# VHH binders against Protein DOG1-like 4 (DOGL4), part 173

Target 1, 232 residues: Protein DOG1-like 4 (DOGL4), of Arabidopsis thaliana (Mouse-ear cress) (q84jc2)
Amino acid sequence: MSKMRNLVEEKFLEFYESWVIQLELYLHQLLIAHNNNTMSETELRHLISKLTTHHKAYYTAKWAAIREDVLAFFGSVWLNPLENACSWLTGWKPSMVFRMVDRLRKSRVVLVEAQVKKLEELRVKTKFDEQKIEREMERYQVAMADRKMVELARLGCHVGGESVMVVEAAVRGLSMGLEKMVKAADCVRLKTLKGILDILTPPQCVEFLAAAATFQVQLRRWGNRRHYVTHS

## First folded at step 16 (VHH)

Design zg40 (from zf24 with G104S; framework vhh_7z1x_3)
Fold by ESMFold2-Fast, scan of step 16:
Structure zg40 (fold): chain B 232 residues (1-232), chain A 122 residues (1-122)
Amino acid sequence: as target 1 above (232 residues)
Amino acid sequence: QVQLVETGGGLVQPGGSLRLSCTASGFTFSSYYMNWVRQAPGKGLEWLSGISRSGSYTYYADSVKGRFTISRDNAKNTLYLQMNSLQPDDTAVYFCARYSGLESLTPSFDYWGQGTQVTVSS
């Protein structure tokens, strides 16, 4: 089924394509840094700062776009079906990054006891924040099947122009609620990312960011390469 | 068939300016992310700048940020690099490159120009 793109979708599609290409360039720099242990701490911190700035730029652009059309982020046209299937409230699930941290613990990189303790504390808090947002989203989803919404839909079919205005107001209200929830989820994502980077040493940060970027890029590549067959 | 041709290189004094152009043919220029890459004598390739298909989004390497400006004219199938405040370390062969995606975990460029020499010297 073809869908015509609106202006917000067209603008964010071009932004996202460019943002991912730049992420791939940064991933290449991270992999070089990871393989070369002669980079100074200052050079590593600079590279880490470039990656964090890049991620912040994504959320700046996303929040501007969501203000105009939050629904564009549910089933996004700039993401392939695999990326969309893996999305949690329009982005990556914050607790998933601790799986990448677990991979660091199984590598030759040694985390000191104080780091392990702080990461566990952050993991617990991140899961708690996720659950709060999930409960709020569940309430909004249930409200769509609420008797009041069903009654508004019935009125929309029966009572001409006045009921159309009431339905439009309800839809705008739902969109504002979704915007608030998506921004809350994004704040958990940013806080989780910052928390991990604050706990890790610069070489460990490079390894973590390389793992995260590799996963994001590979997920996009796998989804784009999959051949879809016509449904019978 | 597909061709990228750079022009505008030359000898310039430190602090001077140059504008490089890259003329594209044989493909739909307006559909591709485009890049400028350079190679200084005895060094590897250095990515400098990239620009989205319409020109709305641009990115720069730290070494050139604030001094170089990438732009494009899709009606003329031309990519530009405005270089200001040139330094001796900017001496290099400058290449126009079309982004094609990922090979393994490295960015891939499928078509490159022949390059244009920029020499910054007194």
Scores: ipSAE 0.723, ipTM 0.888, lowest interface PAE 1.0, mean pLDDT 86

Design zg41 (from zf24 with G104A; framework vhh_7z1x_3)
Fold by ESMFold2-Fast, scan of step 16:
Structure zg41 (fold): chain B 232 residues (1-232), chain A 122 residues (1-122)
Amino acid sequence: as target 1 above (232 residues)
Amino acid sequence: QVQLVETGGGLVQPGGSLRLSCTASGFTFSSYYMNWVRQAPGKGLEWLSGISRSGSYTYYADSVKGRFTISRDNAKNTLYLQMNSLQPDDTAVYFCARYSGLEALTPSFDYWGQGTQVTVSS
């Protein structure tokens, strides 16, 4: 455990707390927009753009942080245990958002046949991309148990100096591989979100984003109540 | 005994600048996300800006982005709003507010100051 990990964790904890508070404020704006039939398409597109920019800012901050310490994201101190239990490769599982899309079929915001077809095609592609990443994660875990890696670990337990430096270099290589995998998963998340928003009309986008933000905020609140954690 | 007191409001010409201060007492100021909110005559409340507990992260409403700067001094228990390029539609009562969280999927502020009047006119 390094000093840099503590600094990365503390910095990202404050960032994430602030990011979620801003998400809650945007959720309020989305709910007002959903109930206000006088908002123009330009005004709705602007609100949608603010939400997508907010999500992009999360990944910008995350990728900077994982460059410093990717392992901080596999036991995140800024997430409660419920949020961590629902995590898939350091974040939300991309195919999960199609549950929010399915709710649009039951709302006042009606999907046309062409949109339903495009959303189903996107769902299939998203699941394919998820499975590809899961296979890469399996290969990474198997590589950790490779004979050569086990030999390096054994060597590091018995000698100092040169052998210690070889082991440290190997550990840095493993962290770089993990960083690549996390970024790949985040790219699937961003592509899935963009794909859905590209298919939906602005009022449908507002309802979808409101549903997604509501779920994220409620999951955090449910987990925090259980653990007597306060973010005051 | 929780108290927030805004100062620094007044009359200013269009294009002018003004700095608002909010002095906090009765709680650990450095533990809370803090906000500036305004209310123009005949309008509802408009959230303007928020700042994280250490000051490292800030957010702004589009109406004030690039013109207003939020900051804090935790040693002095004071929140600031530097307002530049003021326009007549910035005329409002400006409130300092402490963030308390969401209850019914709407933002909640548990403590507010009394407000300070800012009037932008020629």
Scores: ipSAE 0.682, ipTM 0.863, lowest interface PAE 1.1, mean pLDDT 85

Design zg42 (from zf24 with G104D; framework vhh_7z1x_3)
Fold by ESMFold2-Fast, scan of step 16:
Structure zg42 (fold): chain B 232 residues (1-232), chain A 122 residues (1-122)
Amino acid sequence: as target 1 above (232 residues)
Amino acid sequence: QVQLVETGGGLVQPGGSLRLSCTASGFTFSSYYMNWVRQAPGKGLEWLSGISRSGSYTYYADSVKGRFTISRDNAKNTLYLQMNSLQPDDTAVYFCARYSGLEDLTPSFDYWGQGTQVTVSS
């Protein structure tokens, strides 16, 4: 069952490993900023900007990679099985981040009523956008079972110029459909992240980003601990 | 068994340049993300730069971005730090370090070199 990695998988594996290490370093900076309360507003904004830039770099690299091989992101080799099991359309489920926002309601830096209202409005919009993408995925899965696709699958083992070209075009079409859907999901993720950061104060942004990064790195650590063989 | 040995430190004038080297042995160097970390007199450890296993991806602390360049030669098991436009506040012991992951949400380095002294003074 071992799978040989293609060039896209190998390149993104190296990228992702280094990206996660940098996230871990940023998480440490976020925790220091949150616990010591010694940083100025300007320093906090700079740290928040570094995290935002880091997340944007992830999507820049991801979108370049999915253009070459979107299927590499379904059951990714750079993610452990637990991370893969918790994935929603190749990444985190957008509405899940509001659970981390709920932690802020019990922090020393209390959310004001106007922020609570804006966050609830954003949560509702995020869930609506998420459901739209889920319906698109359902339609995609149904389209894969269409008569024409079933017919092509039956003929897929035939060697012949025109049949080979038709199958190749169909596979290209499937990959393009998945790429569009993954990018749509990533756009909801980025809009949700930006929306939350726009509503929160700098200290609240630091606490939120620390909670999100903690969850991400802990999920990776828990999954890695439960393998019989670990990647060194 | 595992060894990291830094060389290339010394005394340099402000505005000068130095190239540090770190030779690795006892592990598969090409499989690990590698780092440069420094410690100034009377200060704590400061992470400076990191490089992915093949050298394709690099990261820098703001204090050294644009002045320092990290690189590696996996055939020679060697990590490099090219330091340009050196300033008096760059005076520190410079360490080569292998990243091992998080321990209780704190970044951990499992192996360090002995360090090489860099002194920037007129």
Scores: ipSAE 0.782, ipTM 0.915, lowest interface PAE 0.8, mean pLDDT 87

Design zg43 (from zf24 with G104E; framework vhh_7z1x_3)
Fold by ESMFold2-Fast, scan of step 16:
Structure zg43 (fold): chain B 232 residues (1-232), chain A 122 residues (1-122)
Amino acid sequence: as target 1 above (232 residues)
Amino acid sequence: QVQLVETGGGLVQPGGSLRLSCTASGFTFSSYYMNWVRQAPGKGLEWLSGISRSGSYTYYADSVKGRFTISRDNAKNTLYLQMNSLQPDDTAVYFCARYSGLEELTPSFDYWGQGTQVTVSS
């Protein structure tokens, strides 16, 4: 009787709910800063730092959880069906954030040529890293299908404890590969986020972070309402 | 009938301590993220701290981080705020508030207590 998987899901569900509530509070602060334009550069940098720290806290908690049960992240109970459908390797797709950056080109605080060049260079690097991970994901999916066939065959043929041990070893091997891939994807996410924030001015960072947080919160809200109506 | 009742406020000197309590009734307290919010004279509402359903995760505003501690006792349906190293700027009416969920893009609190007055002065 192993309860570790259920315990990981339970703990991360409570963590994630709390993390999103705090993100909403930060979003409110970002919207005030953006709309009123009354905060000093020091205050804006402090707010940006709080958001950065908040995102790093998410990955700290996530990486601790995936060490215990990475499979919990491939059917996450803390995400609604819409959030799960929009997930790319257990999280947001890195190249997606550049669509939010594109909105800055139409804002009052326009991007200068040097920033546009650096953002395009970052976009190309992010897309390259993303495609590399997608190729690795394809290889793991093929390997998982082959091993799943072997596991299904063995489950049909044996009733002894020996077959259980072999299946558990195979699942552990698959989980180790998935953990490495998820961490690689999360590193691309963090590098992309940091890269964008390093290129943008503090007011532009606030606008970008507000757009990103709005999308994340709104996607959760849309999915929760649909799920409530459909499954309640 | 949902009710939140704050107690524990009062007059305290700078550097002193107070513990606020909020007793909840009319809902399953252990299912909700709970918050402390304050309003100083002539100022708007300031969010101070939040706590997850079981108490495992807590968050604090910079103004109170390291000085205030939020906690809860789900068996007693009670939320606490331990306030240490109180400063004159901590003078405010303190409210407990229940998180309502992601109904809007902004944090929503659907039920508030009546508040308890904290005055920090010599």
Scores: ipSAE 0.704, ipTM 0.874, lowest interface PAE 1.2, mean pLDDT 85

Design zg44 (from zf24 with G104P; framework vhh_7z1x_3)
Fold by ESMFold2-Fast, scan of step 16:
Structure zg44 (fold): chain B 232 residues (1-232), chain A 122 residues (1-122)
Amino acid sequence: as target 1 above (232 residues)
Amino acid sequence: QVQLVETGGGLVQPGGSLRLSCTASGFTFSSYYMNWVRQAPGKGLEWLSGISRSGSYTYYADSVKGRFTISRDNAKNTLYLQMNSLQPDDTAVYFCARYSGLEPLTPSFDYWGQGTQVTVSS
């Protein structure tokens, strides 16, 4: 018996490959905009909007996929091991992006005091939201070891003996719980991204998005080099 | 060994249509993300459109969105670009390009065709 990819995994693999390729093309545009002061504010806002739309498209596709098979997102086949090692609840850890924001303090376009204050307030709120989700995940993991769940697992392992409706209900409950937590984490991600972009000026938004995209693309390339696959 | 050949270019009047084809050989066409790129006289390269390996996902530059349609036929190893509502500023050499994805900070196209000339003029 070989392990085969399911249809959700195959479909999302192709989607994700294409999404990252488009992200790399947007990164090229962000780097040109950042290095050359030729773009108007309107042009910069349009580029920022394209990146925002691109990230929203990812979550639209992801939420459709997790509705079908949330477990496909835990240890995803479309992510290399390095990308998976850097994941928090199936994606980037929201507070991590503030490391990229810290780079803006050393940019040519310096953050003003009001922006620094708002970014710190957002950082605190983001960390609070992360901790709420981490507590929920801990509760979920503890519930997996609950006496009733252990009893249901034992019933399911009996030779020829199954409590079909009760086991099926429990499995559906587990999947629904994971889907809810993943969507909650994604909402924190989107809220954090929107919050940062609302605080920053268009040139600072371009620098931030370029840093974020560079990190994502670079991480994928470093991990993929270790796991090189040839096409004949 | 690897070869991309573009055809279908020519002279067309403003508002007209053309369909470009790119025939691939020497590699497993169905395994690669494919692109259309153009270069207008005296200008740099402009990426226009990309398509996933099966054709399920497509992307377009704003300059051509709603007017151009990218498609592929993996059984024929052929990439297509349907161009409608052509404008004088669409005048360029059009290239088919295979995406390698090896460079992390720049678009990475490892093989390009020789290009096909499209001229939009009355």
Scores: ipSAE 0.607, ipTM 0.843, lowest interface PAE 1.7, mean pLDDT 85

Design zg45 (from zf24 with L105Y; framework vhh_7z1x_3)
Fold by ESMFold2-Fast, scan of step 16:
Structure zg45 (fold): chain B 232 residues (1-232), chain A 122 residues (1-122)
Amino acid sequence: as target 1 above (232 residues)
Amino acid sequence: QVQLVETGGGLVQPGGSLRLSCTASGFTFSSYYMNWVRQAPGKGLEWLSGISRSGSYTYYADSVKGRFTISRDNAKNTLYLQMNSLQPDDTAVYFCARYSGLEGYTPSFDYWGQGTQVTVSS
């Protein structure tokens, strides 16, 4: 694509590197809070709020970037190959977060029956929303391979003012469709995260957020280590 | 050789202001995320603020948010910390530092300066 795509990638790369460093600093605070168990409920709620704000900041930056170049998020330069391979529609697969929830069943601050029921209901709802988006992605892929799109691609091989304008409009439409779909997936991610935090107590929220951040940080470390060994 | 040199510390009264500077040499300053960290007497290291390589993104610890402002001038290889509304509990040695990642699950910094003493008292 254009130099504009490179600028979006460069700007988001700088943002993401900074965002991950801050996540690592928050992970340390979460682990201290979890292990020492000396913080008040007010202090724990404040820490949880900082993590929530941090995740919202990520989506604010992402949505601004995808408005400019959504394709930058399919095979992102700020992610290593392992992170890219584990990506589902430009981010973590919503249902996978419940693996972190399963860890809480073994915690010292045990889940009560009402919480277990609400988490299972949320898991089912999350999988349903996830499958709905997958069906929309399949319909989008079929539309890209539609007879009309094939005809437009054929016309693009024959330069003409009108044909060029029609092809440009079609490509713009495809990008707008991908943007809408990525935002829909991100909304499921945010709803799932909020849903879990709303069900859990503050100590359980800290443990959950620590598990999620640990997984994200470790996935990045595993991918970076693997890439170095393979390259060298 | 990598070198970070902090200046601008001193004695200041409560409610006063100080501007700290950190001059970097021996590496491509404009390519790295930079930080301010402090150590109060008898306490461990406390991370205060970080800034992205171009200066576009900044982060702050709760203890300094709204009072301190981090900035950088890549043409001068210099990192700044503007400190306003200083309190007695801001008394510490202030370090500029380059973040290197987690060691285990503890934040680690590979290069920092000698530190500059900030004392807030009457």
Scores: ipSAE 0.770, ipTM 0.910, lowest interface PAE 0.9, mean pLDDT 87

Design zg46 (from zf24 with L105M; framework vhh_7z1x_3)
Fold by ESMFold2-Fast, scan of step 16:
Structure zg46 (fold): chain B 232 residues (1-232), chain A 122 residues (1-122)
Amino acid sequence: as target 1 above (232 residues)
Amino acid sequence: QVQLVETGGGLVQPGGSLRLSCTASGFTFSSYYMNWVRQAPGKGLEWLSGISRSGSYTYYADSVKGRFTISRDNAKNTLYLQMNSLQPDDTAVYFCARYSGLEGMTPSFDYWGQGTQVTVSS
């Protein structure tokens, strides 16, 4: 049941809390930039660079943490239950960002034909990469129930140092497999984000980043609000 | 009752240094992300720096990055801002503030100190 947080969980919880606060501060800057048509292209590119660096800092910290304990990212203590329920392989589902791009297209963003073509090519590639990882995860989950794993589970019922070492080796193997899949998913996320930003103009990038940050922040608030309602 | 009290402000020459302190009471200081914010005469609030609850993670506005250092001592319920290479443009009232999230889409701070005046002038 209820456990004390391990050191990796406690450290990443503190990191994530501060990272989200900084994201909220950047979101405010993005919204000001969007509403202020006097900002130069250089100023807009600088703001976009700050957001890109902030997202990269998240993955740098995450990859350091999963090297120590990848399982901390499945059912994360720094995320509320709603955020955890909406997670796909420890983070946002890459194809979901194209829904944000599509909404922006209809309301505020004017895209030229070349951008539309490149975004569609990126969407197809992102879905392909996403499905490849989903197949790898399915194979991983099936392997959890195959003959060798069933035999290891039976072995775990026996007392002895030799059987403990074999079980520990198997658990390490499972963790390494999950680490590879999480990193692969994160690479698809980063490639998708970079691809969108490379296609869009600086004002369009600001609009997109503002929409993405708004959704992330609001999802966290909706989940936290539910806890208030259910808390006695 | 929550209370934040800033000290350490004063008059300094360009290139000088000052260390600001903020003493907190009425809440579990070690559980909260803390901030320094300033307001120059006739201007709005400018966020300068933030620090995570244990002090492990810090963030800075571009205007002060490399010149200012935020730190905290949770045993003393005290937040610090070490200000080096001060410029005339750093002249402002400096506030210690606890971040509370976004109200609408605007960053909000639920508790502030009274502020401490920093004047950078020859």
Scores: ipSAE 0.771, ipTM 0.909, lowest interface PAE 0.9, mean pLDDT 87

Design zg47 (from zf24 with L105I; framework vhh_7z1x_3)
Fold by ESMFold2-Fast, scan of step 16:
Structure zg47 (fold): chain B 232 residues (1-232), chain A 122 residues (1-122)
Amino acid sequence: as target 1 above (232 residues)
Amino acid sequence: QVQLVETGGGLVQPGGSLRLSCTASGFTFSSYYMNWVRQAPGKGLEWLSGISRSGSYTYYADSVKGRFTISRDNAKNTLYLQMNSLQPDDTAVYFCARYSGLEGITPSFDYWGQGTQVTVSS
């Protein structure tokens, strides 16, 4: 009854389920830290480091998996339909995290003018990097319709000899192109996260990471709840 | 009916080792992420370690990382915790638990064992 999954999908599904459970446990620690005004700066930095390491572990696993099957990340089986609908090039849209930063203006630790300026500069740069990648994806999609690709599609109707080698080389090139594009998008995500954490104080970093993790966990719950509502 | 049974606790001197086991029944053990949680006298629950359904991925609390090792044998429906370099502050009741998600802001576990007592003292 379940859609059959390839080996890459099965491995990443197990990884992702475990990674999300650990994120939920870290979210609990972040929320306790945010509500506890007595934690030392060293303790807060340690917690921030754990979250940073956890996010980096996700990209390490993802990049290993996309090397084997990048298409598994377009309409992922480990994400519900709502999570997939909110994806931008196989993950969260980098500029959207600045919505989480807006919550910091209402916290006990208010952003100073210098931080607001640096965050706005980072927001503009992030938007620019997003648009650059979107243009690259558009060019990639247009290349699929050029006359050479149309000719290769015709060759794919005939199995044998030199035609098989030419088609295989083209398909490999397409997969490598998507892999590079996904990695470029992930680099923007990681640079955006690092940039925000470098600008914020440790208490502000905890609040930001708590807001981001809360959104990710709630988005998953909202998507799962929709499934129950549509079946009732 | 779901049942989790922990064994292997006891009295051990500082620096010693113990191996805890948890036998599961009444559900498809190989389909679930499993956890070890402890409760020290007069304190709340502390999550220690978790393991993915096939055993490929493991996570540890800072307090036990490098000293404890979680593992599982799905053919035997058994979860293990190898505890090395035990310290007096490891004294607690150790529980095998299945994770069910966040309830509000608190991690929730839907099924627990009876617990096994570990005492670290000279």
Scores: ipSAE 0.768, ipTM 0.906, lowest interface PAE 0.9, mean pLDDT 87

Design zg48 (from zf24 with L105V; framework vhh_7z1x_3)
Fold by ESMFold2-Fast, scan of step 16:
Structure zg48 (fold): chain B 232 residues (1-232), chain A 122 residues (1-122)
Amino acid sequence: as target 1 above (232 residues)
Amino acid sequence: QVQLVETGGGLVQPGGSLRLSCTASGFTFSSYYMNWVRQAPGKGLEWLSGISRSGSYTYYADSVKGRFTISRDNAKNTLYLQMNSLQPDDTAVYFCARYSGLEGVTPSFDYWGQGTQVTVSS
């Protein structure tokens, strides 16, 4: 075998497979709710709450896993190659959510002017937060490369335990820095999702969540189909 | 040949308990997410509960949460549903089903058992 999964990868793979199946079941419920204009506001809020709780459960599990092995989330074994290629710092790019909102507008979702203004303000803030994280990640990578070069130079001169300790400290620093960056990106994701749901009415929230879940599920299905295509 | 066989149904009084079993054969049971689904007389299918391949993760419909418990024994290729605090509206045919993914936007199950009848009545 060329690759072997560690315990963190095996546990999160099973979690994620189950989490996606439940998302697919919720997507079906969202589509039924969207097509059935007789559901009460209380019923719609309950369904929105279930989806919000489901997404929070994902981040709870993810953050527990990255404490043990953050590198498992870069090129994740539970994601197909297409999902991995479309990832921004181990997950969806926050600003892409506004593409879903734009599609809803084109589908004749009735958004009042005040909502459009609030969504645009949120979009601008989200893009600003993304750019801050991207700049921080670039600075981190440059600093890590500089540290690695210094360590490699020292290893060329020293053979004792001191060189081992320096390498261990650098690897620990890299992992801690990546964990911090991933959590920062996830916080932008959660703030963006909450912000959109706070601006939209319950029926609009259902439509938005259905569009987002549809995109996530279809991307996975398309990538899985392509992944099984072999070239001779 | 894939086969799912449910047992354990029967007549029970309101407030009573039943444990359903589903024995699987013809596939690697331990590799699949498994489900319980029911159908009341004259009504559509209702998904009740699902369990991950090793049993570490479980999900429940609101109608049964806190009353029903799904579990599995991979060594015996068996899925279970422990049903407590049964109510007359729990009367239905109960099916175990293997999840296969979405067909369009509808959840699809590629294999179903024959079902076992549960009747809650005094």
Scores: ipSAE 0.750, ipTM 0.903, lowest interface PAE 1.0, mean pLDDT 86

Design zg49 (from zf24 with L105F; framework vhh_7z1x_3)
Fold by ESMFold2-Fast, scan of step 16:
Structure zg49 (fold): chain B 232 residues (1-232), chain A 122 residues (1-122)
Amino acid sequence: as target 1 above (232 residues)
Amino acid sequence: QVQLVETGGGLVQPGGSLRLSCTASGFTFSSYYMNWVRQAPGKGLEWLSGISRSGSYTYYADSVKGRFTISRDNAKNTLYLQMNSLQPDDTAVYFCARYSGLEGFTPSFDYWGQGTQVTVSS
């Protein structure tokens, strides 16, 4: 089982490294599109679709991996310490992307009043969904200190056939609970991303996706550089 | 010390097939994401395909998706590009390249092969 977990981590590490390289290639395309006014609306929509598909591919791979080993996503080996420190339930905090949306007000393509209202409504809904998940996490953590869980942990310390089976069942239950919470958080992330893209025009979508990709790529680079400097 | 050498180019008729090979030396080939890039006459560089270090994950540009297949043999330090349903617009010099990251938000490749010419024409 331990070997299966290590294999899941190794496979997702390779997947994530490749996924980030492709994100960097898409970031370049987004920046070219943002600076070039010759691209048609159809061409912009196609580029936006490629980024959306790329993000969905990440969640498809992630959900397959968490089904096998959800704990690999808490303190992930494919993320540097800075990326791990900035994680909220194994990924970006959904409401944080609205800070990137606020930066669109600085661009040549400004938000109209109707868009501002819809984005604020989405922000409120996203924050509400986040708080629901945070309360679920708190309940999960409190349940770990429950008398029955403490008793199950004690049984595991005594190492008997009965104790081993009971402890294994408890660990499976804990993993299933974490998987459900991670998937719920990821659904909020995807809904938030889709909601923003549905409100924005294609040029604004390109600018938003470029800002989001820039932040993700830069955070990874800052963490990798700092790790090297700290290690040296 | 680091070398990438492409072979397998040539003249082919529309609808034909070619398989390009790239032999790597001077580095641990199995540790790097590898790419195929082309340059058509009078055009800039176009990224075509990339492959993860073990070969498990591949990506393709829209222009070649469904027609080209990237693969690798780490025991032989060799990268491959199987090109099917070739079109006149596929005429270009094809390069094997090692990805090194972004340089000022521009994708950078630290090592390139010499290129192999592919001409699709009657």
Scores: ipSAE 0.787, ipTM 0.919, lowest interface PAE 0.8, mean pLDDT 87

